VHH binders against MYG1 protein YER156C. Designs and how they scored, part 11

Target 1, 338 residues: MYG1 protein YER156C, of Saccharomyces cerevisiae (p40093)
Amino acid sequence: MNSVKRVKLNSKMSKQICTHSGSFHADESLAVYMLRLLPEFKDAKLVRSRNPKDWEASDILVDVGAQYDGVKFFDHHQRGFFETFNEKYKTKLSSAGLIFKHYGRDIIKTILNNKVSSSDLDLLYDKVYKQFVEALDANDNGISKYTIPKDSNLEPNFRDNAISIPGIISGMNPNWNEDTSDESFDRCFARASEFIGGVFVTLVRGYGQSWLPAKALVAQAIDERMDVDKSGKIIVLPQFCPWKEHLYELEREKNIEKQIEFVLFTDSSGAWRVSTVPINSTSFQFRRGLPEPLRGLRDEELSTKSGVPGCIFIHAAGFIGGAKSKEAVYELAKMSLA
Key: E = the ipSAE of ESMFold2; O = the ipSAE of OpenDDE; V2 = 0.75 times the mean of E and O plus 0.25 times the DockQ between their complexes.

## First folded at step 4 (VHH)

Design c2 (framework vhh_surovatamig_d1; at its last look DockQ between E and O 0.01; V2 from the best seeds 0.00; counts 0 for: pae E 20.3 > 2, grease 25.9 > 24.2, placed apart)
Fold by ESMFold2-Fast, scan of step 4:
Parts: structure tokens; sequence; C-alpha cells
Structure c2 (fold): chain B 338 residues (1-338), chain A 123 residues (1-123)
């Protein structure tokens, strides 16, 4: 490169983001916010325009321009668009999904101040899409959460149309009898983008700072399982943490699927809990329940009938119980294996 | 128990290419992220590249992006690093590593390393 090209390149250091003008939706509101989290776009100018001259002047276009090239254009409104997050997903991407697909790992790294490994980053990338971004993509593309047979008599028990992120964002547009100038729409867009962005960042931080660290605790508990009980079916956590998703994944990675049946941990009072393991992440059924004759019993009655001193309770459904000591909850788990 | 054996290093001219291989044994290879790390003479370890369990995702240090390609063959329990457009600064002992890199710092994510294979880029 010669000096003229270098000077011209340096003059392009100020980035410009473009999205469409007028009525806005959740997808581009989030997409613009996500881009601005990145160091290269943090000070970017936002232009809301359907004018091709403004598109030409911009470095990146979101939800406008009728093109997707993964570099400058990130729109899903063209015919023949079938892009998904990856081969595991059938939901067509919105502009939010397109930006997240290309920049999601860098967005997550930025939110977490680069305190994440590559494997953890990939896990968070998948989790954030599955838990949050996919629903926005589906809503924008008119995809329903449930496939209901046309001759079905299924009716909702209540109406929740006003309680959804897309619904809230749509409600943040200027009303028909308010100021509907470009300036007014731009002010409303800025507020909507900050709102959905705040929700997004809160969820990502929760996953990265609270949900994800539980994986290491569960992994260690699994590695130490034979020291807890010779069966290897009981694990001990140092305290309560979100263990279920990590347990299923770690069992698959270690080729011990369906082997862990009880999880022991302390609650905030210093008392101990024994929890069963559900057969899968969406089930109310468990691999092995606590003993049927002890279900619904409490305190002295439970301690007497079980023969285990210091018992507090066993839930009527048999999925969880509690006692004053680790030894007590271990005995409750152990007798369940008989 | 865990064994990683690297091969494919050698002397090459600037702009040349080399393909490194790593044979893994003693663990379930397909269940782990795998990495290449290097150590230049008189310097510390530097992470180079990481590949996911299935090979669908790859990560690289900025200095090798577009020049190096990490890949794996789970059936053969082998890890590879295709190195193109080699520079004098790429001269190092290259290690196959079980595990992953933590952005901004090294953690216990690199559980095991092999014995290494020397790559010398010189005319």
Amino acid sequence: as target 1 above (338 residues)
Amino acid sequence: EVQLVESGGGLVQPGGSLRLSCAASGFTFSSYYMSWVRQAPGKGLEWVATISQSGSRTYYVDSVKGRFTISRDNAKKSLYLQMNSLRAEDTAVYYCAKGDYVWGSYRYTFDYRGQGTLVTVSS
C-alpha cells in the first residue's frame, strides 16, 4: 500500500451503521446494540435510512438493503433466504440472528471482559442463541413455538400477547397520534435498542458468570463420585449451583450417561439436600426416586421411619429431601439404591 | 496414560509450507477440544490454534490467521496443523495439547502436551 491508500484507509476509522427508517422491531434493535458492544463499532454513527446513498456510505447494513454477504450486508428480507444458525437449527435467521452468528463470540467475549476459554465461549455461543436469539429470529419470521394440528381443540388458559420482548419493542414505536417524524422514530429506536440490549447483556453475564462456573464444580463432583459411594451414583457439590444441564453434558462427554442418580448439596442455612436426577432436561420424571414409604414425611416422623437421625423432609413427589447433615442425606440416597 | 506424539517439523524457507501431525492415545480424543501451542527459542509458550470436538469451530492467534489451518480426524485420533506462508518468527517447537485456550490468560485448560516437533524457518 502507498501513502494515499494508507491516508484513505485511516480516514475510514469512523464506522457507520445503517438500518431502515420508520417502524422498528426487536431484531434490528438488538442487532445494532450488539454491534455497538464491539470495540470497532462502539463509537459508530447510526443512520436510519432506506436511501441507497446512505447505504453506500455505511460500513455495515442491518435489516436493510435486501442482501446478505456476511461482511457489509445483513438483511433477511430477500427471496430464497434460508440461512439458519447452524445445521442443528431449522429456525430462519432474522437480522439479530445474522449479526449474532457472525459476531456472537466476540460480543460474548466483550461482555465477559475476555474471561472465557474457547470451549466455554462455544458453549455460551450455543446457549445464548438457544435461550434468547432463536426466539427473536422465530418471532420476526412468523414461526410459532408450537405446531398445533388444525383440527385441535387446544385453547390457551390466558392471554400473554403483551408480555414478550418483541411485543414490548413494537409498543415502543411512536403511536399513530404522536410525533411520527424521523427524529421521533430515531429517539424511540434508541430507547428500544438500549432496553433489549440491557436484557441481552444481563442474560449473557448470568450465563458466563454464574451458570458456566457451575460446570467445573459438577465435573469435579463426577470425578470424585467413587469416593462418595462405591456405586458411583451419588455426587456431592460444595453448595447449590445450576447443575442439571452440565450434568447431562458431562455424562455424555465421559461416557457415563444415566449413571448419576443423586446430587447432594448444602442450602443457605447449612442444612443438606438430596436431589434426584430427572431423566432428561424437560422431564418431571426422575431416574430413581427417594423411597416411597418416606415421601411426604417430616422431622421426627421421617427420622424414626427411615432410621436416619436428623431428617427434615422428603417431598411428596419423592424428587428432593433434606436433613441436618451430609451423612443423613447420604443415607437417604444410599437406601434408595437398595 | 495420555500420550500425544507430534511429527512433521523440519527446516523450511520463508514463504514455504509444512504440515504437522499429532497422534493421540489414552483418552477419548473425540470428546476434547485440541490445541497447538509453540515455544520459540528463549521464549515462553504461545497458543497458536484450537479446534472443537467435531472440528466445526476453529480459533487462531492473530499472527497466523489466514496462514495456518487446524484440522482433526477423530476416526484416526489425529490432529493436524497446515502451515502456509511461513515466516522466520514462526520458528519454534510446536506442541500438540489436550484442551483449550483461555482468552487473555493461560489456565489449567492445557492438561497435557506432547514432546514437540521443531519447525525452523530459515534460508
Scores: ipSAE 0.227, ipTM 0.688, lowest interface PAE 5.5, mean pLDDT 87
Fold by OpenDDE, look of step 17:
Structure c2 (fold): chain B 338 residues (1-338), chain A 123 residues (1-123)
Amino acid sequence: as target 1 above (338 residues)
Amino acid sequence: EVQLVESGGGLVQPGGSLRLSCAASGFTFSSYYMSWVRQAPGKGLEWVATISQSGSRTYYVDSVKGRFTISRDNAKKSLYLQMNSLRAEDTAVYYCAKGDYVWGSYRYTFDYRGQGTLVTVSS
């Protein structure tokens, strides 16, 4: 009588995520969504409750429970909480930041279908926090984007809360004169979570599938820059890509900071562009501009005055130009170096 | 010329420990992710572990998690693999590799690897 040991299919009991009931914010909305991206929590039940019994019964708590342990409790409302993303960041974490801190790499891997290297994952992990999650943490913790001197009479010219993600999420709560039952809040929360989650996933994909691949193109262009021009001040991209941020970083990595002054590439129309390099990522000032006498000129006039055939335009501000050929934009760049 | 020279392999009993070392030369060691890969007899190349440039981030294949530790000394241009609780299935030639592992695609961005060192786990 061969006792067929019934392999108890360990019915992987679905995990339970708990957050607070009532009005909700962007941070826990995203936190819950992020968790559910992970295989472990993919089918997790969500309980919105302020009851400690529900907390005990849950596997993970976000934005509720007044504790942080990096395992089960991921709240930031308790006294003595000062956790940040890492030593580079001063912003106190919200529930979104806490979840991202612990699970962010896995989340990114999941979103990108595991098509990411370790180094790229680390890069994306920092980038996604810096560009998206930190702002949510700041908002939730009441941290201002700007440091304004106490004696400053600076007044905002307009209000932008309603067009911000946190503002939008806030507006997704039930109104006071609507159904304010727990069920109503839960429904609204689900919608809010999906909304911000969609934005988040799109952002991560953008960085992983568009922004990140550009780094290699820029790196190669930099490596080949001496073949383009012996000055090393001109690089040629094989196509348009987001090159600016990568350029700055790669210059730093290669100890050639501020050396590159012009970037050549083809635009979507097949025309060639000659772009200046801004002094920094937030500046409208460039390292070196296109020739002042040529600024604002177009087509035949530009070609004649410059002596470069096939010119299309030079912007009036001098930060970018275009021509029909690689040679033409190269000559424009070279003229600028003279 | 890029050179990677592994050492520390040998015969060990199940449950034993070994520490592998890799001496790197011919490139800016601190500027690159480094990895260990292994090849068991009759099997293909398997990724084992990767470490970031500064050593602040480490990655492991699931089968070695909790048992193996990758580390590096940039001043000495050296990569290490501490292997504890060794199992028979860990028997392989272990290679030091310059580069990173791409998750999920089994794509190795390793432009260089050493000659390898043999690790045999046998009773």
Scores: ipSAE 0.024, ipTM 0.407, lowest interface PAE 5.6, mean pLDDT 91
Fold by ESMFold2, look of step 5:
Structure c2 (fold): chain B 338 residues (1-338), chain A 123 residues (1-123)
Amino acid sequence: as target 1 above (338 residues)
Amino acid sequence: EVQLVESGGGLVQPGGSLRLSCAASGFTFSSYYMSWVRQAPGKGLEWVATISQSGSRTYYVDSVKGRFTISRDNAKKSLYLQMNSLRAEDTAVYYCAKGDYVWGSYRYTFDYRGQGTLVTVSS
């Protein structure tokens, strides 16, 4: 990464954050929230203004000022702006991406109460950008998720903007027939910033407190796989965790790529699941399916036909099943191996 | 209008060296990652190397690591590729490109405008 070192601002007085007035969007709503997570800006005054006098009085500006210098100005619309998160990413940054690039590690550390190692922080920094912030950057810069060929006649089956984060934030602006004073926009902005900030914090905590620790559980399950079944194709997680991405990475690290075919774990009710392993983390195809004659069966019919007591279901597509016991899901996986 | 003009190609024996140059104009050169890409006879376009805006980071396709060196001079708006220990497999038209190989993406977004420069490696 080519991150710019954070320049310390004068901390002897209350800090001021500035962004533009008027209609607001998701990127500056998040950018302001992220800044306020930092101790330096925790109590900062927010000024929403297009007046250069207010810009001069501010310690940091997001999405306004037509400049990016990595210390005070974090705008992205000006001529010659092409900054990306790092050399691994193509997406041009918005103001949210700029703030996250410069302060993202400190922001993550604060959210996790400093309970994160330096190496874990590096992993989370990239993970959070890839999974959340990049999409906001793309949205703000008008980048489509897919490139659609010029002569295609693709049409969406439905409209979904009202349930997207950018669409929700847009809808939090005052309507044309409501109070459209600067004060009204500022109040609506505060609500929008809190909304997207809450979504962001929840996601960061999920990765830092759930997703990242799961790697160790998956590693242990892989190390113990020969005790589960001599084939080495079945692993048991000691508790449910987000395992898929970790499985692929660990297989590569251990030089056993594509060997694991079934993962056994408990669900929230204490019942057991047997999951297939997708070809990769984004595929609907699996390495080995549950038995075809049993797919779509449930309860007593499944238990009788399989000869395995306590079965609950096998999905019609064969990628997952459930049973009341560990032994039952093991037998379902075992018979899938032939 | 973006303009990229490649030069320095030619005929060379296996094991020989060539230095390719690219003169850039029509954009803020120092603000972009720059790349070399090549097209061998009868094949599709292949990424060769990429250099960051400052030149602090360089990346290479595995087949050229240790033999090729990408560099840039932002004051001269120029991109270079030093090619050593050339092999027959390096025979291609080489293009200077604005942009980079996006890690983890199945899509290449190179902006190349030049005619390229032909490198032929034969005994």
Scores: ipSAE 0.000, ipTM 0.099, lowest interface PAE 21.9, mean pLDDT 84
ESMFold2 (binder alone), look of step 5: mean pLDDT 82; pTM 0.837
OpenDDE, look of step 5: ipSAE 0.000; ipTM 0.237
ESMFold2, look of step 17: ipSAE 0.000; ipTM 0.098
ESMFold2 (binder alone), look of step 17: mean pLDDT 82; pTM 0.848

Design c3 (framework vhh_surovatamig_d1)
Fold by ESMFold2-Fast, scan of step 4:
Structure c3 (fold): chain B 338 residues (1-338), chain A 121 residues (1-121)
Amino acid sequence: as target 1 above (338 residues)
Amino acid sequence: EVQLVESGGGLVQPGGSLRLSCAASGFTFSSYWMSWVRQAPGKGLEWVATISQSGSKTDYVDSVKGRFTISRDNAKKSLYLQMNSLRAEDTAVYYCAKDYVWGSYTYFQHRGQGTLVTVSS
């Protein structure tokens, strides 16, 4: 008689996400946040449980269930699991990496309000993984940032675990002498998930709304290079923007690899800068330096020695210089080519 | 709230056996996966064995396969680790852990005070 009066409340009205109970980490904290950004999971109920009854009732399981099928189960703790983001990566995925691998493009589109092309989406998908998610995957799987030779006495100069994202998230768990009930862990998890999610969304918006638009500015500057100097080795940007990654990619696309040697731009002060181009994205060496006799000089001394009025500085290492006008930084770049 | 109390450790000769016990309280024991983890002197935590809610699934770190057996008694709210053919390398403090899974030392919610196992001649 009582079974007829039992109402199945909210069954199939919204999705249910499950992750493990108790102590939480950066990977599933982010994974749950990322899922909840999606339209299909925005109103999802979160259950934190290792109870199979809760797993059966859930639409998606993150970091629990000891299975990975790419549909319902997204756990990396089972035997023989060695999934990577793609063939370019060797880092074993955590639950964050698994969710990002399957839903990352849709997550990025949602954060950017669908204001991104398919080709730009692929570029952001790779960049977000490489710059943010891979490090979380590595941390969760005990993978070191560096491979250190066995005979090395390399030791860190300072500790930074308390200011890393994984360290901060770990510190957000209840302490041993606080309320360690399941309800307390769940409240702490919610705060941690919102924290790492906020960091993630800020990063994705920065890449999509600021880093990505710089590509068009760099492309135009490259197309106009012959109007700047007959060598085609100097480009002009209307202002400082994140140009380096875009420059290497665009040079490859345009079959002019290693040809651009100087970039001219204004900073927020209105002064002009002349920057050298590093030989590659990870190098502190540059394709061509500013003139050696002018390095370390400033203001009137630099203007007199160079013969260029309005100079401000040339760094001692020769990788960057500044002047009051576009004409002045152009002359500094031009004499470097002689 | 949640309490885990380990017992059964001690000094044993190489090749000997010990049975560890863990008494659980403050949660629905039968609804959770349970694990044994250990910490050797000067080393980090190492996962040893895991058992599912019903006991139907078990897993072990390779170094103890065939020597250790994890089991549980849900009626008594107790977890066990039968350790056979003990080696000097098994010397460690052994902890009973709720919600711990193999391959991640950071996923256990609660562990007890531990029980010391010393394997020496």
Scores: ipSAE 0.000, ipTM 0.101, lowest interface PAE 21.8, mean pLDDT 84

Design c4 (framework vhh_surovatamig_d1)
Fold by ESMFold2-Fast, scan of step 4:
Structure c4 (fold): chain B 338 residues (1-338), chain A 123 residues (1-123)
Amino acid sequence: as target 1 above (338 residues)
Amino acid sequence: EVQLVESGGGLVQPGGSLRLSCAASGFTFSDYYMSWVRQAPGKGLEWVADISSSGSKTYYVDSVKGRFTISRDNAKKSLYLQMNSLRAEDTAVYYCAKGEYVWEGSTYPFDYRGQGTLVTVSS
């Protein structure tokens, strides 16, 4: 049965993808790569053309055709186009965002060899869009990261156009004084698509294979919190992992929002760390800091002042500290609760 | 022992509606994700929908989004699937399953499913 389903899926591999000819950008370069990751489009022929006859012959059109129907046409250049990823986002979609919106879950499943649950897939779908695809959508649509206040003249301190992914992709087009034949543009497009696709796949694998598995470690640490400290405000992880986003989500799910204030874990040297919990994933503010009198102190001075043997440091900002033992970082966290 | 008992299946015309129920026993129902999966004649198992332990999160296969609604009543230890705008392709035996559908390889072997309830959409 499963074999029959798999064979039927593979029989649909001979598809044709169309995108526009000539100069290319990051959005359709990624969109074409993402489609070709899918079993249905794995061996698809790519045609780069603005000719309607080539559009008619194609199964899917990306960034060409001036239409969006969610089935065959995936273009965002037509008047009255205001599609967003979902109601939580305000960024208008590019062709990359359109393909990711419709196929993103299947793309992620394919990259992860189907090793993901449906709820975790939804977490990855949002995370990949938020961290990577949204910025490509914004760049293609001329949307700025910051809204500059009317009364301020906020200027960037340096130029970074040449080191951004959209800038790199743009630089991969044939130069005006090079071979500008259709064949040359197609070869350059293939290289650009492989480049941005490789970055995308590496990012998705990192999220699925490293970021996502941290969720189970954080969940267990939360479940064991009362065994760590009677307050339930300190959790212990068996090793460093990306815990912050998982902590906020698990607190909401378990109805304990804002309750966890310190996270204890080992670093690569086997020494221990005590981390504060930021008020949100992008903030430099934290729910409860490490003790003010101990901030900026190190080694013997910190151990003497705190009364806790084996201390290594407390950062000047009070957001993180370290010590030689679990008992030492626990005492630093416990002191902070007093 | 884990037991799951499905009911509510039957013969219905295209465009019609059915509500499936699943009665759970032998485990702490409120601690687990629950799933609906189906098997059409001569086909493999297909995941249909998941619901979180609290009921706050729901997930659906694309072909049923907007037509099917998964829900639960933890006090009654019951899982439901409201099926609207039924199509011939929805014809299958529907199974209640303990836990979340996990994507592992091209198939998911799930543990602790019920005996199933047959849904036939035909004119």
Scores: ipSAE 0.000, ipTM 0.269, lowest interface PAE 18.4, mean pLDDT 84

Design c5 (framework vhh_surovatamig_d1)
Fold by ESMFold2-Fast, scan of step 4:
Structure c5 (fold): chain B 338 residues (1-338), chain A 122 residues (1-122)
Amino acid sequence: as target 1 above (338 residues)
Amino acid sequence: EVQLVESGGGLVQPGGSLRLSCAASGFTFSSYAMSWVRQAPGKGLEWVATISQSGSSTDYVDSVKGRFTISRDNAKKSLYLQMNSLRAEDTAVYYCARGYDFWSGYSPFDYRGQGTLVTVSS
């Protein structure tokens, strides 16, 4: 009797998610996967239906129902829908963006096994939207990456639709000459949802477990900058890590914006690198380049001309260089400040 | 039998605070998103705030953002609305509502309580 009551209790606690039947897209494929990551929806029944009785019986509706109330209905196809992620974004939300807007912090916490602080969670929430979900929202809403002038006849040099995530998901639908039953579409949807979900989870784990911990290393390097060089313009990282985005945020927090010009770190071989700092996160220009006369030089030629023993290279564009020792990359950075 | 019972309403001065409570029974409370809706004298129903099933996601009408906080206790089957920096415009009967019934045409709720009156006046 105990096992029967356990089964009945589980049935009573089960949620139901509804999305539309037939052909599917990246947005609801991801939205359903994201919901199922949550403790409240992990065992949820998925119904793919345009039948109003199935909508009524469901706890949450994604990409169907022609309503958005932030509670039960998460559809973006109705007239007058202009919801964005927040005031900083202009991209109109898809159903994936709607679910991520409302559940994104809990989704990220679940993926990271609750090993994240509230402030770090806010950073990840914005980063995941900006780097991944916004592009899916834009694709679903027909929003272009670039605004092309009205009188321009600019055309892309090639097509990349088959290698984009939305294109791959679209290609996972049953072909017209295959089994196009509801059951076949549902099986294809499940595979598509798992595929995009796997990409999403891998990205979030990378951000939470590798990108985010780099912040503490960069913060310490900034705090120790005066011990590296009296200018305070050179920082040393104890190992290779993703430092760029953290540097800009930490400079703002510490009121030292635009002050750090060089970052020293070890590469995978144990050799040292000196990197310039771009003027901002989207720029190909840097605050201060490595010395022009040394650009493009390597090994003995570079060591001789610079007067610094153990040099390996300085890139022709002057944005990065390498040497065998910390002292050598420090000297390359120091002479760049002269 | 689904029941929602609001309490905590009363007379409060502008700038004051008030906490509304809603006791739910007759359904699995943790399986439903919950909302607060209000009706000011002589006006229609206005949605105020919603909280997700887990309590982790909340949303508010712009006029109360930063002033009101919706919360829930699934173990106690209770919904709350903490109202701070109250204004005369917040005067209304406040209803606890269970989700949205799209199909009835009477959305935003399939069940609501009898309401609790909040009067903001000096």
Scores: ipSAE 0.000, ipTM 0.113, lowest interface PAE 21.0, mean pLDDT 84

Design c6 (framework vhh_surovatamig_d1)
Fold by ESMFold2-Fast, scan of step 4:
Structure c6 (fold): chain B 338 residues (1-338), chain A 123 residues (1-123)
Amino acid sequence: as target 1 above (338 residues)
Amino acid sequence: EVQLVESGGGLVQPGGSLRLSCAASGFTFSDYYMSWVRQAPGKGLEWVATISQSGSKTDYVDSVKGRFTISRDNAKKSLYLQMNSLRAEDTAVYYCATETYIWSGTTYTSDYRGQGTLVTVSS
């Protein structure tokens, strides 16, 4: 009689992703979503299990298996795990950070329909990690935004956990008095993964389609700065755009760090603004403020006191002002340099 | 060691039904995801359906959704494929397979034991 013959097929079957069962968090919810954006995992089946047999049968494991090899296992719970995004970052990676570290460029390319250059892709890869994924990594690993001094009575003014992404995802688990079957947890996980995935895709798309194109506008404004003012400390943007991060990087690249002090642009109403430049990307302090005697003044009073016609306002803190014309905001900036 | 024996194939007219069976031995059947894969005449291999260890989750290729149902009986160590509303395009050799996790980039190799069962849909 013929015995059943061994058949080895080099045919493609759907991939399998595994993550842990039960209560879920933002990191693996996002990691699974990110993987399924990729062509090789687009139609992957998801198994939520702590059974080693399910791990063995899977192509990739996220937030389970107590291993990290950068190929199949992407877990951060094992002893001696200290992986960071790169040497610039101190935040220990979660499973979302691990998947983003390995697949992030391909994930971004997929979201942007392959309409991104390699150099711009590297810029977006760092920006997406810094602005979004690092915070999820930190939250999952219990890392605080701030180092609180030992003798500090520093207390938060309010709680934000119910409106943060990790808090929202945690709230999407079944409650103790609801259906807590594996099927119920899996349905809740699917909804949570789609929710955080939608937030992530919207953010990445915004960075690729809106934030990134602003770089060229800021670069041109810097190149034209000597035509604006002989000091080279004032730049003009043809319209409002997200300029701050691009300015700091371009100053570094051009060896003019800390030299630009004012940015002139039009607001949505067609009026002009003069903005100070913060000392750094996270600071509310500015390199040079608008004149102290003019702060808090508006309209006719401001125009009379400054000697500049068509003024609208200067904020009480001195970080921004507005006027009806480019010439007016230029004079406000120029006066600040004296 | 691992053995999979398919049965239930045959000649059926368009619109007819067939139930395929797979008898498993040599491994702990209840620990594995199980799949049906087919090869139509003159074509490559096509994945058809997958079922989880407990049977709670199933997946299908779009062309058979609503017509085929995959099921399993862990006590009997058997896998089934109920095929309804059969079409000429469903003509193929059907294979029973275990899921494997060998990652090789965009594809992976499935390793299973079975000779397949022929399904012919023809008038």
Scores: ipSAE 0.000, ipTM 0.090, lowest interface PAE 23.3, mean pLDDT 83

Design e1 (framework vhh_7d4b_2)
Fold by ESMFold2-Fast, scan of step 4:
Structure e1 (fold): chain B 338 residues (1-338), chain A 123 residues (1-123)
Amino acid sequence: as target 1 above (338 residues)
Amino acid sequence: QVQLVESGGGVVQPGRSLRLSCAASGFTFSDYGMGWYRQAPGKQRELVASISYSGSNTNYADSVKGRFTISRDNSKNTMYLQMNSLKPEDTAVYYCAKGDYYWTGSEYYFDYWGQGTQVTVSS
């Protein structure tokens, strides 16, 4: 369905964004920043207020107003609110997730200077939510990263609250013994919004400009796999790139799930690597490891014991190895298949 | 007590470059967005470029995108405008502007301007 173009009135006044006053969190700090990236909100005035008169005067309200209508009000604090990003997600949305759900595609397009196709945009929209925004939504809604079983003895070895994005943002509020005026909170909010926004933009650019182009390299490597080895289980990339997520997706698209077992590529020094393929995106287990007797060995000892000249190393865990030539890493992969 | 002092203007030939500087005092520079305005003879003042309080976000008028670069050094309370591939239509008085908030991109959110520096692009 084609979208209806909005009629823009000829006015000297730009849009107005409202969010709550006082103590702030990562979700609305990011939400306000994301809105200001958009052409229609780039010149928007920000008002931080819990006064209904300021809400009435605003074009969009974030994390305030106790309503969600997908047009003007974007708050998640009201009773009976259970919105998720889509049917694949269980995490309840925060104000950041709400703004990203409605404007995320346009936000990503703006960050990438409109240099993205519609299908790639959909892929980036899902990836940005899954990798970044969902964690902020979960944190704001008190949702744990892990489902801890009943009677579990799992205890964290250390605290990391001070180095998490939500923890850093919370720490950017004025301290109790500092200037706690509205002006001080507004200045602190501005710094926090800019900080989380910078992290967000860097991440989106990385995905759009570096992660996404790797898909074409992986697709070509898969298409050429029979030229590498008759088994079709070894692929060659021209250089290191973020291949793992693309490999799982492309295997599914090509109906060859779980078939690729080794990936060969050059590192920044010009030497070659052989990497195993994890059994899934979250596992440290691999479909097929490098040979157990060769793990932990290096240089001449590895070359002698493997019978492959020019070896550099095989990691003790057997998930990756390196050698001076493509032929050498191919032989390490090939012997692993036997 | 707010003071903005522009420098770096001059007369240059088309295709050349100039770098403008704005020295700010009388306020906490790192807390405010900043911008560059220009006013050509017989025309209204227009916003050329703006920069957020941290320097992470910048905006440009369509007429200068790809040619001008705005930047800031908060440790020196100074903002810059690097102007490349100058055209005769860039001839104007350039004004440094202080935003009234951390993010600014509209002329309605600036509360103070400097005295201006003349840039003339002529043969």
Scores: ipSAE 0.000, ipTM 0.221, lowest interface PAE 18.8, mean pLDDT 85

